# VH-VL binders against Toll/interleukin-1 receptor-like protein (TIR), part 24

Target 1, 165 residues: Toll/interleukin-1 receptor-like protein (TIR), of Arabidopsis thaliana (Mouse-ear cress) (q9ssn3)
Amino acid sequence: TKYDVFLSFRGHDTRHNFISFLYKELVRRSIRTFKDDKELENGQRFSPELKSPIEVSRFAVVVVSENYAASSWCLDELVTIMDFEKKGSITVMPIFYGVEPNHVRWQTGVLAEQFKKHASREDPEKVLKWRQALTNFAQLSGDCSGDDDSKLVDKIANEISNKKT
Short names: E, the ipSAE of ESMFold2; O, the ipSAE of OpenDDE; V2, 0.75 times the mean of E and O plus 0.25 times the DockQ between their complexes.

## First folded at step 8 (VH-VL; framework fv_fasinumab)

Design q5 (from p2 with heavy chain F105Y; at its last look DockQ between E and O 0.48; V2 from the best seeds 0.00; counts 0 for: pae E 13.4 > 2)
Fold by ESMFold2, look of step 8:
Structure q5 (fold): chain C 165 residues (1-165), chain A 118 residues (1-118), chain B 107 residues (1-107)
Amino acid sequence: as target 1 above (165 residues)
Amino acid sequence: QVQLVQSGAEVKKPGASVKVSCKVSGYTLTELSIHWVRQAPGKGLEWMGGFDPESGKTIYAQKFQGRVTMTEDTSTDTAYMELTSLRSEDTAVYYCATHWGDWYYDYWGQGTLVTVSS
Amino acid sequence: DIQMTQSPSSLSASAGDRVTITCRASQGISNYLGWYQQKPGKAPKRLIYDASSLQSGVPSRFSGSGSGTEFTLTISSLQPEDLASYYCQQYNSYPYTFGQGTKVEIK
């Protein structure tokens, strides 16, 4: 695989704090990490004939934060990640950052308003696939944020290191 | 393709119980919030209760409290509504449907006619 | 319990007519109101959620308005296939409650 970890996240919520710390710690541990920041032009570009970073990663660390599901790009990416997880091609590590897992599972709370907007703007089949991906994602065992991001970063990095050969 | 398929019509005597089933296919039952609505012949719709995903509890309309039980069997993706101490005014079509409290999916079963007569 | 009062109980209108159905809540329900259509012998179908948001796949001739205690369903140009009973439902608080229904007929 080209990457040990594919990081999926919403930059708006996490770019300058949690994701920055997590990425640096993974790199410090020599974990080959792709950071997919869809809100910045300085993201890595892929050749049309290269496999996607998701396809060539061992793990997908998916950080669902308050505005993750507001982004159609994040949701499209999640659908792809969950398709590979279903095939057994990638291991998904859910991180619920500042959100309740049940709200992600049922698309309630702040996600309800986000999906009202999606439903008004997008094809119903596409919106259904997004909802299904979030629901399936939220049923995986994952970690929730607490009062100490540093502890969460260490926990995630330790879990990846222990699973890596 | 999400589908809710209910059990067939039933005829019951006053004082008996009825248990209506609602089989979910094309989606996982535990990912839907199932609610129950009934409609007496020629009358309007009446909400009976259902699973509330925000609290994680089943909520019953007070009118039916003590007579209705709503359960789910995740191994068969089937929800159930049991109504006891049946009366003639319980004659109605009983529907299962998904939760309506926000952007949730709008899926309905085909309805189950329960007739209560002596 | 929040009582939902629907008006009229029935109406008859010609194809192409604009029709309105009103729904009044006994207490404020913000915008937590849905409108349902039920054709004879069929399960209900949601047309409108959150008072004014059109459910996917519902024709644009249907619209909803209102907040608080007063709500309106409008059919801008009545079609033959709109023959049905229409119900409002509040989901602001348990128990969720329906209006008594409005039967719409085409003359």
Scores: ipSAE 0.000, ipTM 0.539, lowest interface PAE 13.4, mean pLDDT 85
Fold by OpenDDE, look of step 8:
Structure q5 (fold): chain C 165 residues (1-165), chain A 118 residues (1-118), chain B 107 residues (1-107)
Amino acid sequence: as target 1 above (165 residues)
Amino acid sequence: QVQLVQSGAEVKKPGASVKVSCKVSGYTLTELSIHWVRQAPGKGLEWMGGFDPESGKTIYAQKFQGRVTMTEDTSTDTAYMELTSLRSEDTAVYYCATHWGDWYYDYWGQGTLVTVSS
Amino acid sequence: DIQMTQSPSSLSASAGDRVTITCRASQGISNYLGWYQQKPGKAPKRLIYDASSLQSGVPSRFSGSGSGTEFTLTISSLQPEDLASYYCQQYNSYPYTFGQGTKVEIK
């Protein structure tokens, strides 16, 4: 594999805080990490440029924040990640950052309104795939953000380091 | 394209128990929220209980609390509704249903007739 | 519990007629209201969700309106195949509750 870790996240939420810290730590530990530096707009389709990095990554660290599910780009990316996960080609590491895993699983809470918007503007079949991806994603073993992002970063990095060897 | 297939008709004596099954296909049971509704002959629909996505818990109508148990077997994608201490008033068609995607999707089983008679 | 009062209990109309069924909630339920159609010997089929959203595959002659405590299901032009019982259901809060139903007959 070309990359050890693929980072999936909502840029507006976590690019300049949690993700920046996580990326720095992963790089410090010589973990080859792919991080998209493009600021994505809501409703944009998944870029084919990111499809390849996902396919050649061993781990997908998916950080679901408050507005992750508001982005069709993020959701398309998640669908791709979960497809590879189902095939056993990538290990998904869920990170629930400021959101309840149960809300993600059932698309409730803040996700309910987000999907109402999606339903009004997107193809019903696509929306269904997004929901399925989130539901299956939320059933995977993962971590939730707490009071110390540094501890969470260390935990993630340690898990990856241990699995990499 | 979710399909819910329920078990066959049941005839029970008063005081007995009945367990109705609802097999899910098209999607996994872990992807769906199952609810149960019954309908007495010639009567209206009555909500019995179901899974609450918000709390992640199964909620029962107070009328049936202590007498109804809703369970799931994810290995077989089958949901169950067990009703104990059956009465003649429990004679009804029992439906399993799912309101997937925050009630956006709606699917119903074909119904299971449970007859309680001496 | 939220009581759903549905009216009328039954109605008879001719093909092509405009039919209106009302449902009143004992307390505000926002737009968390669904309408179901049930034909004899069949499971209920949802027609409307969120008070006014048409379920996929449902004919456009069906429409829902209302919010808060007063809701209406309208069939703009009644068809013979619309012979059925209709139920409203609130899903604002547990326990979810149904209206008493409206039996629609075709003359």
Scores: ipSAE 0.432, ipTM 0.787, lowest interface PAE 1.5, mean pLDDT 92
ESMFold2 (binder alone), look of step 8: mean pLDDT 90; pTM 0.928

Design q6 (from p2 with heavy chain H99L; at its last look DockQ between E and O 0.03; V2 from the best seeds 0.00; counts 0 for: pae E 17.5 > 2, off the site)
Fold by OpenDDE, look of step 8:
Structure q6 (fold): chain C 165 residues (1-165), chain A 118 residues (1-118), chain B 107 residues (1-107)
Amino acid sequence: as target 1 above (165 residues)
Amino acid sequence: QVQLVQSGAEVKKPGASVKVSCKVSGYTLTELSIHWVRQAPGKGLEWMGGFDPESGKTIYAQKFQGRVTMTEDTSTDTAYMELTSLRSEDTAVYYCATLWGDWYFDYWGQGTLVTVSS
Amino acid sequence: DIQMTQSPSSLSASAGDRVTITCRASQGISNYLGWYQQKPGKAPKRLIYDASSLQSGVPSRFSGSGSGTEFTLTISSLQPEDLASYYCQQYNSYPYTFGQGTKVEIK
């Protein structure tokens, strides 16, 4: 695999705080990490000539924050990640950052409003795929943010380091 | 697209038990919150119970507590509703469904007629 | 338990007529209210959710309004295929409860 870790996250929420710390720690430990630095959502993230970074990554660390599910871009990425997870080609590590896992699983709470908006804008079949991905994602063993992000960063990094060797 | 297919009609005597099945397809059962609603002949809809995604627990209407059991077999993607100590008043069409509050989409089984008569 | 009271229990109207069904909750339920249509011999079908949101695939002649304790389902122009019973349902709190229903007949 080309990358050890693929980071999936909502830039608006976590790019300049939790993700920056996580990325720094992963790099410090010589964990090959892919992080998309583009702040703008676009439908063409990858060149057709190259394999998706997701496809060539061993782990997908998916940080679902408050506005993660509000982004069709993030949801499309999640669907892709979960497809590879289902095939057994990537290990998904769910991180629930400031959101309740059950809300993600059943698209309740803040996600209910987000999907209400999606339903008004998107193809119903696409919305179903997003819901399916979130539901399956939330059933995986994961971690929740707490009082200390540094501990969570260390936990994630340690887990990856242990599995890498 | 999700489909809910229920078991066939049942005829039971008072005091007996009935177990209605609801097989899910299109999605896995673990992806859905199944609720049960019944409707007596010529009457309205009555909520019996269902899965609460917030608490992760099955909630029963108090009217049926102690007499109804809702279970799931994830290996076969089938939900079950068992009602014991049947009475004539339990004669109704029983539906499994994904009611609002759990999903934005509306899915219903075709219904199962349960007739309780001596 | 939250009681849902619909009015009227039945109505008869002509094709093209504006039809209004009201649902009253015994206590505030915010906008956690759905409307269902049930045709004879069929399972119910959701028309409206969150008091005023139209379910996918439902004709635009159907609309919902209200919040708190008073809710209304409106059919702007009644069609022959709209012959059915209609039910409101609250999902603000358990147990979920339905209105007693409104039977709509077409003249």
Scores: ipSAE 0.014, ipTM 0.597, lowest interface PAE 8.3, mean pLDDT 89
Fold by ESMFold2, look of step 8:
Structure q6 (fold): chain C 165 residues (1-165), chain A 118 residues (1-118), chain B 107 residues (1-107)
Amino acid sequence: as target 1 above (165 residues)
Amino acid sequence: QVQLVQSGAEVKKPGASVKVSCKVSGYTLTELSIHWVRQAPGKGLEWMGGFDPESGKTIYAQKFQGRVTMTEDTSTDTAYMELTSLRSEDTAVYYCATLWGDWYFDYWGQGTLVTVSS
Amino acid sequence: DIQMTQSPSSLSASAGDRVTITCRASQGISNYLGWYQQKPGKAPKRLIYDASSLQSGVPSRFSGSGSGTEFTLTISSLQPEDLASYYCQQYNSYPYTFGQGTKVEIK
């Protein structure tokens, strides 16, 4: 595979702290990590003949934060990730950052309001697939944020290193 | 302990160039997001540009684009800022600092005074 | 570009006073705002990040508040060592921008 990790996240929630820490630690451990950015659309990186980064990754580390599900792009990405997980082609590592797993599983709390907006703007079938992806995602074994982001980063990186063997 | 150590003061003529260095010790340069900020005498802080690890690119403030180049040498853990076509209004203290992606880190170089005078 | 406007430009207050510095962004920046202190002849030091989070080692008399376009730095009991210039800085989007600064003097 080209990447060990595909990193899915909402930048507005996590860009300045957790994601920067996690990415740096993964790179420090020589874990080949794809972090979704505008360079994917660069002519030398974005090419029709290249397989999607998700398709060529061993693991997907998906950081669901308060506003992750407000983003149609994040949700489309999650649907794709969960489709590959269902086929057994990728291992998904859920990270619940500042959110309760049961709120993600049932789309309650702030996610309920986010999905009211989606329902008013998107095809019902698309919204259903987004909901199913979140529900299936939240049923996987994962990690929750707490008081110490550096400990969480270390835990995630250790888990990837162990599973990589 | 992380430390950013900048090169010494410079005196330049208008039209010349200056290259300020910022050596990182106690940490690895590629694990920091180095940005450059200047401060004219008696004035406030002005962001010039910096490395954005999310995009993997250096972003320049439009005011300096075409005159400034920011580079990094990972073999020596040293960041550089080069400013060309110097004018008297470029007289300032130039700082390197961690301004993005490292909010638990607050590291600044000691500043480098660049004086542009005829 | 997001313009950051601080007020006041300078102030003079007695030791023990509560002082307030405000910063207005020309458009919404969520909570992506930092406050910096700069003492004469020294590099700036960050006091507050993410609008209200206290940087490690910063005295608790400093606090930040606000979201969106309006932000406030408060010093609950001004100390002699707080003589400095204070700057807000947004990091919501490039180019990063600083407020023009507030010089705080002890009288």
Scores: ipSAE 0.000, ipTM 0.471, lowest interface PAE 17.5, mean pLDDT 84
ESMFold2 (binder alone), look of step 8: mean pLDDT 91; pTM 0.932

Design q7 (from p2 with heavy chain S33T D102E; at its last look DockQ between E and O 0.05; V2 from the best seeds 0.00; counts 0 for: pae E 14.6 > 2, off the site)
Fold by ESMFold2, look of step 8:
Structure q7 (fold): chain C 165 residues (1-165), chain A 118 residues (1-118), chain B 107 residues (1-107)
Amino acid sequence: as target 1 above (165 residues)
Amino acid sequence: QVQLVQSGAEVKKPGASVKVSCKVSGYTLTELTIHWVRQAPGKGLEWMGGFDPESGKTIYAQKFQGRVTMTEDTSTDTAYMELTSLRSEDTAVYYCATHWGEWYFDYWGQGTLVTVSS
Amino acid sequence: DIQMTQSPSSLSASAGDRVTITCRASQGISNYLGWYQQKPGKAPKRLIYDASSLQSGVPSRFSGSGSGTEFTLTISSLQPEDLASYYCQQYNSYPYTFGQGTKVEIK
């Protein structure tokens, strides 16, 4: 594998630079990490070659935050990640950042409004794939954010380090 | 299609204020970063300010500090730019635009002409 | 503030010509540079982001290159509809700044 970790996230949702701190800690531990920072890449650069980093990563750390599912790019990426997880090609580590796992699983709460907008603007089959990807993602064992982002960063990095060995 | 629709042209006297609106349609304002850019007749583009998601606050270009206020009403998905103490050199087309939106990068409003004349 | 300087300020070229516009930043901006096209009376449209990535729906005759402080927009075969002003913009740091623009006229 070319990468240990593929980071999937929505930048503006990860308040107080959670993703930046996570990325820095992974790199400090010599964990080869691909950071798909859509805001730095203008959110419009997702393409088939982004699948290549997912395909050659051992883990996908997917940080689902309040507005992750508002982004079609994030949702398309998640569909791809979950396709590789189904094939057994990648291990997915769910991180629920400021959201309840059950809200992600059933697209309720904030996600309900986001999916009303998707349903009004997108092909129904595409929206169904997005919903199924979120539901399958939320069924995996994952971590939830709490009061201390530093502790969550350490936990994630420790889990990856232990499993990489 | 997602659109940024701005309020209509305005004519103001020196010393007055103007408030330009920018309504987001087809997406929510909380998922966009709205910036304001103006263009004087026959001149280039000048950034005025916008919401900075990293700091969580609005950043104003120093030239406009103290005269400009940028606000957002999430209940109507409308952003506003208010410029006070208008001068004749404030005559320009004022644009709202997104620079960081993951769905709709580089969408611009149609522009609002503000004419300041005595 | 990062000053963006474009050259030339204007140019006139024939249809089919290769056109090159240069933009220089007063300090390093990595690849955080966009190119915009503005037709008369219209809002600007982004052609290129991250110095070299073509925006979806933009004709392939447009290309961008450069990194650091010097950047180039190229139109490989100028078309009549390319009559516009072109601006570079850095988004490396606030305040975002634009070049002064390059007016492209077609003979």
Scores: ipSAE 0.000, ipTM 0.461, lowest interface PAE 14.6, mean pLDDT 83
Fold by OpenDDE, look of step 8:
Structure q7 (fold): chain C 165 residues (1-165), chain A 118 residues (1-118), chain B 107 residues (1-107)
Amino acid sequence: as target 1 above (165 residues)
Amino acid sequence: QVQLVQSGAEVKKPGASVKVSCKVSGYTLTELTIHWVRQAPGKGLEWMGGFDPESGKTIYAQKFQGRVTMTEDTSTDTAYMELTSLRSEDTAVYYCATHWGEWYFDYWGQGTLVTVSS
Amino acid sequence: DIQMTQSPSSLSASAGDRVTITCRASQGISNYLGWYQQKPGKAPKRLIYDASSLQSGVPSRFSGSGSGTEFTLTISSLQPEDLASYYCQQYNSYPYTFGQGTKVEIK
C-alpha cells in the first residue's frame, strides 16, 4: 500500500482544527497519510483523484462531523471507502466528531435535514447508497469526540501505530 | 431497489396466533427500519408499530400492546410480526414497510391477508 | 393520539378536473405529514412527504400544501390512472395515524 492512512473529513468543519492536529501527529509518527487539501463545495462531483488514494491506503480514518453528510462529495467518498471496507482491502476507523453515532446510523438529527436537501438535488438511488454507507459505517467500532481532542488524536495515532506493526 | 416480500395468506380461528414474515432484499435488514401497517377490508390504514431510529427501540401502538410482537432475524434479513389472541376484527391485510431515517423513503411489502373466522 | 380527519370520504370527478383532498390534524404536527396513493389490490405508495415535498417519480400534477393542522393534497388535472384511495398520515409523534381515506373515482 502507498499510504497508511486516508483521511476523510469535511474540510469546513475540521480542516483547521482536529484534522490538522491529527495529521500532524500521524506525520510525526512517520505514518504515511493522505489528506486532501482541496476545499470542495457541496455538490455532485466526486474527485477521481481521491479514489486512487483510497484504494492504496491501509486505513481510512473517517471523521464525521456536523456537516460531513451535507457534502455530496464526502458521501461519495464514504461510499467508496465502505466499498473497499466490505472487500476487506481497507480498515475503516470511524470518528464521530460532534455528532451522535445513532444519528449517523439512521440519518436523524442534523442529518435528517441534510438528506432532505440531498433528495431535492440528487438521484434517489444515489441518496440510498449514501444512507447505506452511513448506516454501515456507524455500525463499525469507532470513537466519539469528547472534551479533549488531544486525547482522541493520541488514541487514533496509537491504534494505527499498533496495527501498522 | 429495496424489496419486501411477505409470507402468504393465513386463515386462523379466533384465539389463535399468526406470525407474518417480511424478507428484505436489495439491502440488509440492519440497514433499514421496519414498520407494520394493517388494513381491514374496505377500511383505512392502521399503524401497528415499528422500529424507532431515535430511541433504537420498537414502538407498538397501544391498541396492540401485549398482543403484538415484532422481531427481526438479521441472519436471514427477515422481520416478523406476531399477533396473538386473534379476533374477527383482526381480519386484514398486513403490510411491512421499510424506511430510511425519519420515514424519508418507504417501501412496502405486497401485503399478507390474515383472515380470522370461526 | 393525534386524530387525522380526511375529507371528503369519496369523490367522483372527470379526467382533467382539479381535485382537492383535505386532512385535518387534531393538534399541530408541523409539516410531518405524508400523502399516500393506494390503487386497488396494491400496497400504498407515498406521493408527498413533509406536507409539500413531492416524492421522486411522482407526476407533477400532484402537490401538497399546509402546515400545523390543515393540509391539502391537490391533483391539478385528474388522470384515469389516478383512480385510487388516498390517505394522509402524520408522523409527528407516536402512534402514527392515518386519515380515514378518500376514494377517488373517475367519471
Scores: ipSAE 0.493, ipTM 0.814, lowest interface PAE 1.3, mean pLDDT 92
ESMFold2 (binder alone), look of step 8: mean pLDDT 90; pTM 0.923

Design q8 (from p2 with heavy chain S55R; at its last look DockQ between E and O 0.04; V2 from the best seeds 0.00; counts 0 for: pae E 14.6 > 2, off the site)
Fold by ESMFold2, look of step 8:
Structure q8 (fold): chain C 165 residues (1-165), chain A 118 residues (1-118), chain B 107 residues (1-107)
Amino acid sequence: as target 1 above (165 residues)
Amino acid sequence: QVQLVQSGAEVKKPGASVKVSCKVSGYTLTELSIHWVRQAPGKGLEWMGGFDPERGKTIYAQKFQGRVTMTEDTSTDTAYMELTSLRSEDTAVYYCATHWGDWYFDYWGQGTLVTVSS
Amino acid sequence: DIQMTQSPSSLSASAGDRVTITCRASQGISNYLGWYQQKPGKAPKRLIYDASSLQSGVPSRFSGSGSGTEFTLTISSLQPEDLASYYCQQYNSYPYTFGQGTKVEIK
């Protein structure tokens, strides 16, 4: 694999806080990490003729925060990640950052309003795929944020360092 | 359904300023990347700039740098574009549009005609 | 900056005809290209994103292809309601830029 970790996250919620600390720690430990910069400073994206960074990663660390599911970009990425997880091609590490896993699983709480908006703008089949991806994601073993982000960062980095394929 | 509703047409003299508003309904402004595009009469589309919420700043096309200010008021879900030192060649229809629309959304305001004449 | 050149600038075709519009980028832009339709007096409407993906609600007679520097919008069977100007737009890098447009007329 080219990467040990693919980071999936909502930059609006996490770019200048948790994700920055997590990325820094992973890099400090020499963990080859792809940080998904969907909105690069110049709006550039990777070439479509190259393999997806998801496909060439061992782990996907997916940080679902309050507004993750408001982003169609994040949801499409999650569908792809979960497709590879079902094939056994990637190991998904769920992180519930400031959200309840049950709200993610059933798209309730703040996610209910987000999906009301999605349903008004998108084909029902695409919205169903997004819901199914979140439901399957929330059934995996994962970690929830607490009062101390640095402890969560250390836990994630330790788990990646210790895991075997 | 997401809608972008812009302020009405303006007639201005050279050297004046104009401020166009773009009110978002049916979605939260903070989850949209609002960009501004103009179209001179009978001409094509020209990107002016847009707010990049993840960078926390607005990116302006170099042609308009120093004359354009793009702001937002999240309490009213309204984006604004202000263009100063108007010239006759600034006569155009000004659109607000979503950057999200280039992925899975394509929402445009109805356009605001700004006419600059002596 | 990345310049986008469309061809042709205008065309006239009969209902039912297959119509092809091309767009050339001055630099590689991968698949970060959209196609827009603008009917007279209206705001633009996006037809295609990421070079080949059809926007929801757009008729399947529209398709896009290409990657890198050469892109094509195809209308497989032109309909009367397709009378419009069509624009490509790159979003690979700032500043985002549009092609100059192609005006499609129905004979």
Scores: ipSAE 0.000, ipTM 0.488, lowest interface PAE 14.6, mean pLDDT 83
Fold by OpenDDE, look of step 8:
Structure q8 (fold): chain C 165 residues (1-165), chain A 118 residues (1-118), chain B 107 residues (1-107)
Amino acid sequence: as target 1 above (165 residues)
Amino acid sequence: QVQLVQSGAEVKKPGASVKVSCKVSGYTLTELSIHWVRQAPGKGLEWMGGFDPERGKTIYAQKFQGRVTMTEDTSTDTAYMELTSLRSEDTAVYYCATHWGDWYFDYWGQGTLVTVSS
Amino acid sequence: DIQMTQSPSSLSASAGDRVTITCRASQGISNYLGWYQQKPGKAPKRLIYDASSLQSGVPSRFSGSGSGTEFTLTISSLQPEDLASYYCQQYNSYPYTFGQGTKVEIK
């Protein structure tokens, strides 16, 4: 595989804080990590471009933050990741950053409002696929953010290091 | 697409029990919240109960508490509604329905006619 | 329990007519109200959710309004295929309750 880790995240939420710390630690540990440095939003990326890095990654660290599900781009990426997860080609590591896993699973709380907006703008079938991806994603073993991001970064990095070898 | 396919019509005697099934396809049962609604002939809709994802449990209408049991078999993606001590007033078409989150989407089964007669 | 009072119980209108159905809640339910269409021999189909949000795939001639205790379903231009019974439902609190229904006939 080309990459050890594929980072999935909402740039506006975590690019300049949690993700930057996580990426730095992963790189420090010589973990090959794909991180999209482009702050492209919905409609700016083609699906084939997103699939390529995912297809050649061993792990997908998906950081679901408050506005992750508000982004059709993030959701499309998640669908792709979960498709590969289902095929057993990639290991998904859920990170719930400032959101409740149960809200992600059932698309309640802030996600309910986000999906109301999606319903008005997107194809119904696409929306259903997003829901399915989130529900299945939230059923995976994952971690939640707490009061110390440093500990979470270390935990993720350690887990990847242990699984890599 | 979400599809809900219910079991066939039932004819029961008073005092008997009936168990209606609702098989989900297109999506897994773990992805959906299943509710049950019945409709007596020529009458309106009546909510019986359903799964509340926020509370993580099934909620029953008080009218049916102690007499209705809603269960799920995730291995077959089938939901069940069992109603005991049947009365003539229980004669109705029983529907299973599903939604995500705060009733954002809902889909309905085709309905199951349960006739209770002596 | 929250009682939903729907009116009228039935109406007959011509194709192209504007049709209005009202639903009143016995207590405030915010915007947690849905409208369903049920054609003869069929399961209900949701038309409106959250009082005014049109369900995907539903014709734009259908609209919902209201908040709190008073709600309205409007069909701007009645079509022959709109022959059905319509129900409001609150999902503000358990038990969920429905209006009595409105049977819409086409002249």
Scores: ipSAE 0.482, ipTM 0.814, lowest interface PAE 1.6, mean pLDDT 92
ESMFold2 (binder alone), look of step 8: mean pLDDT 91; pTM 0.935

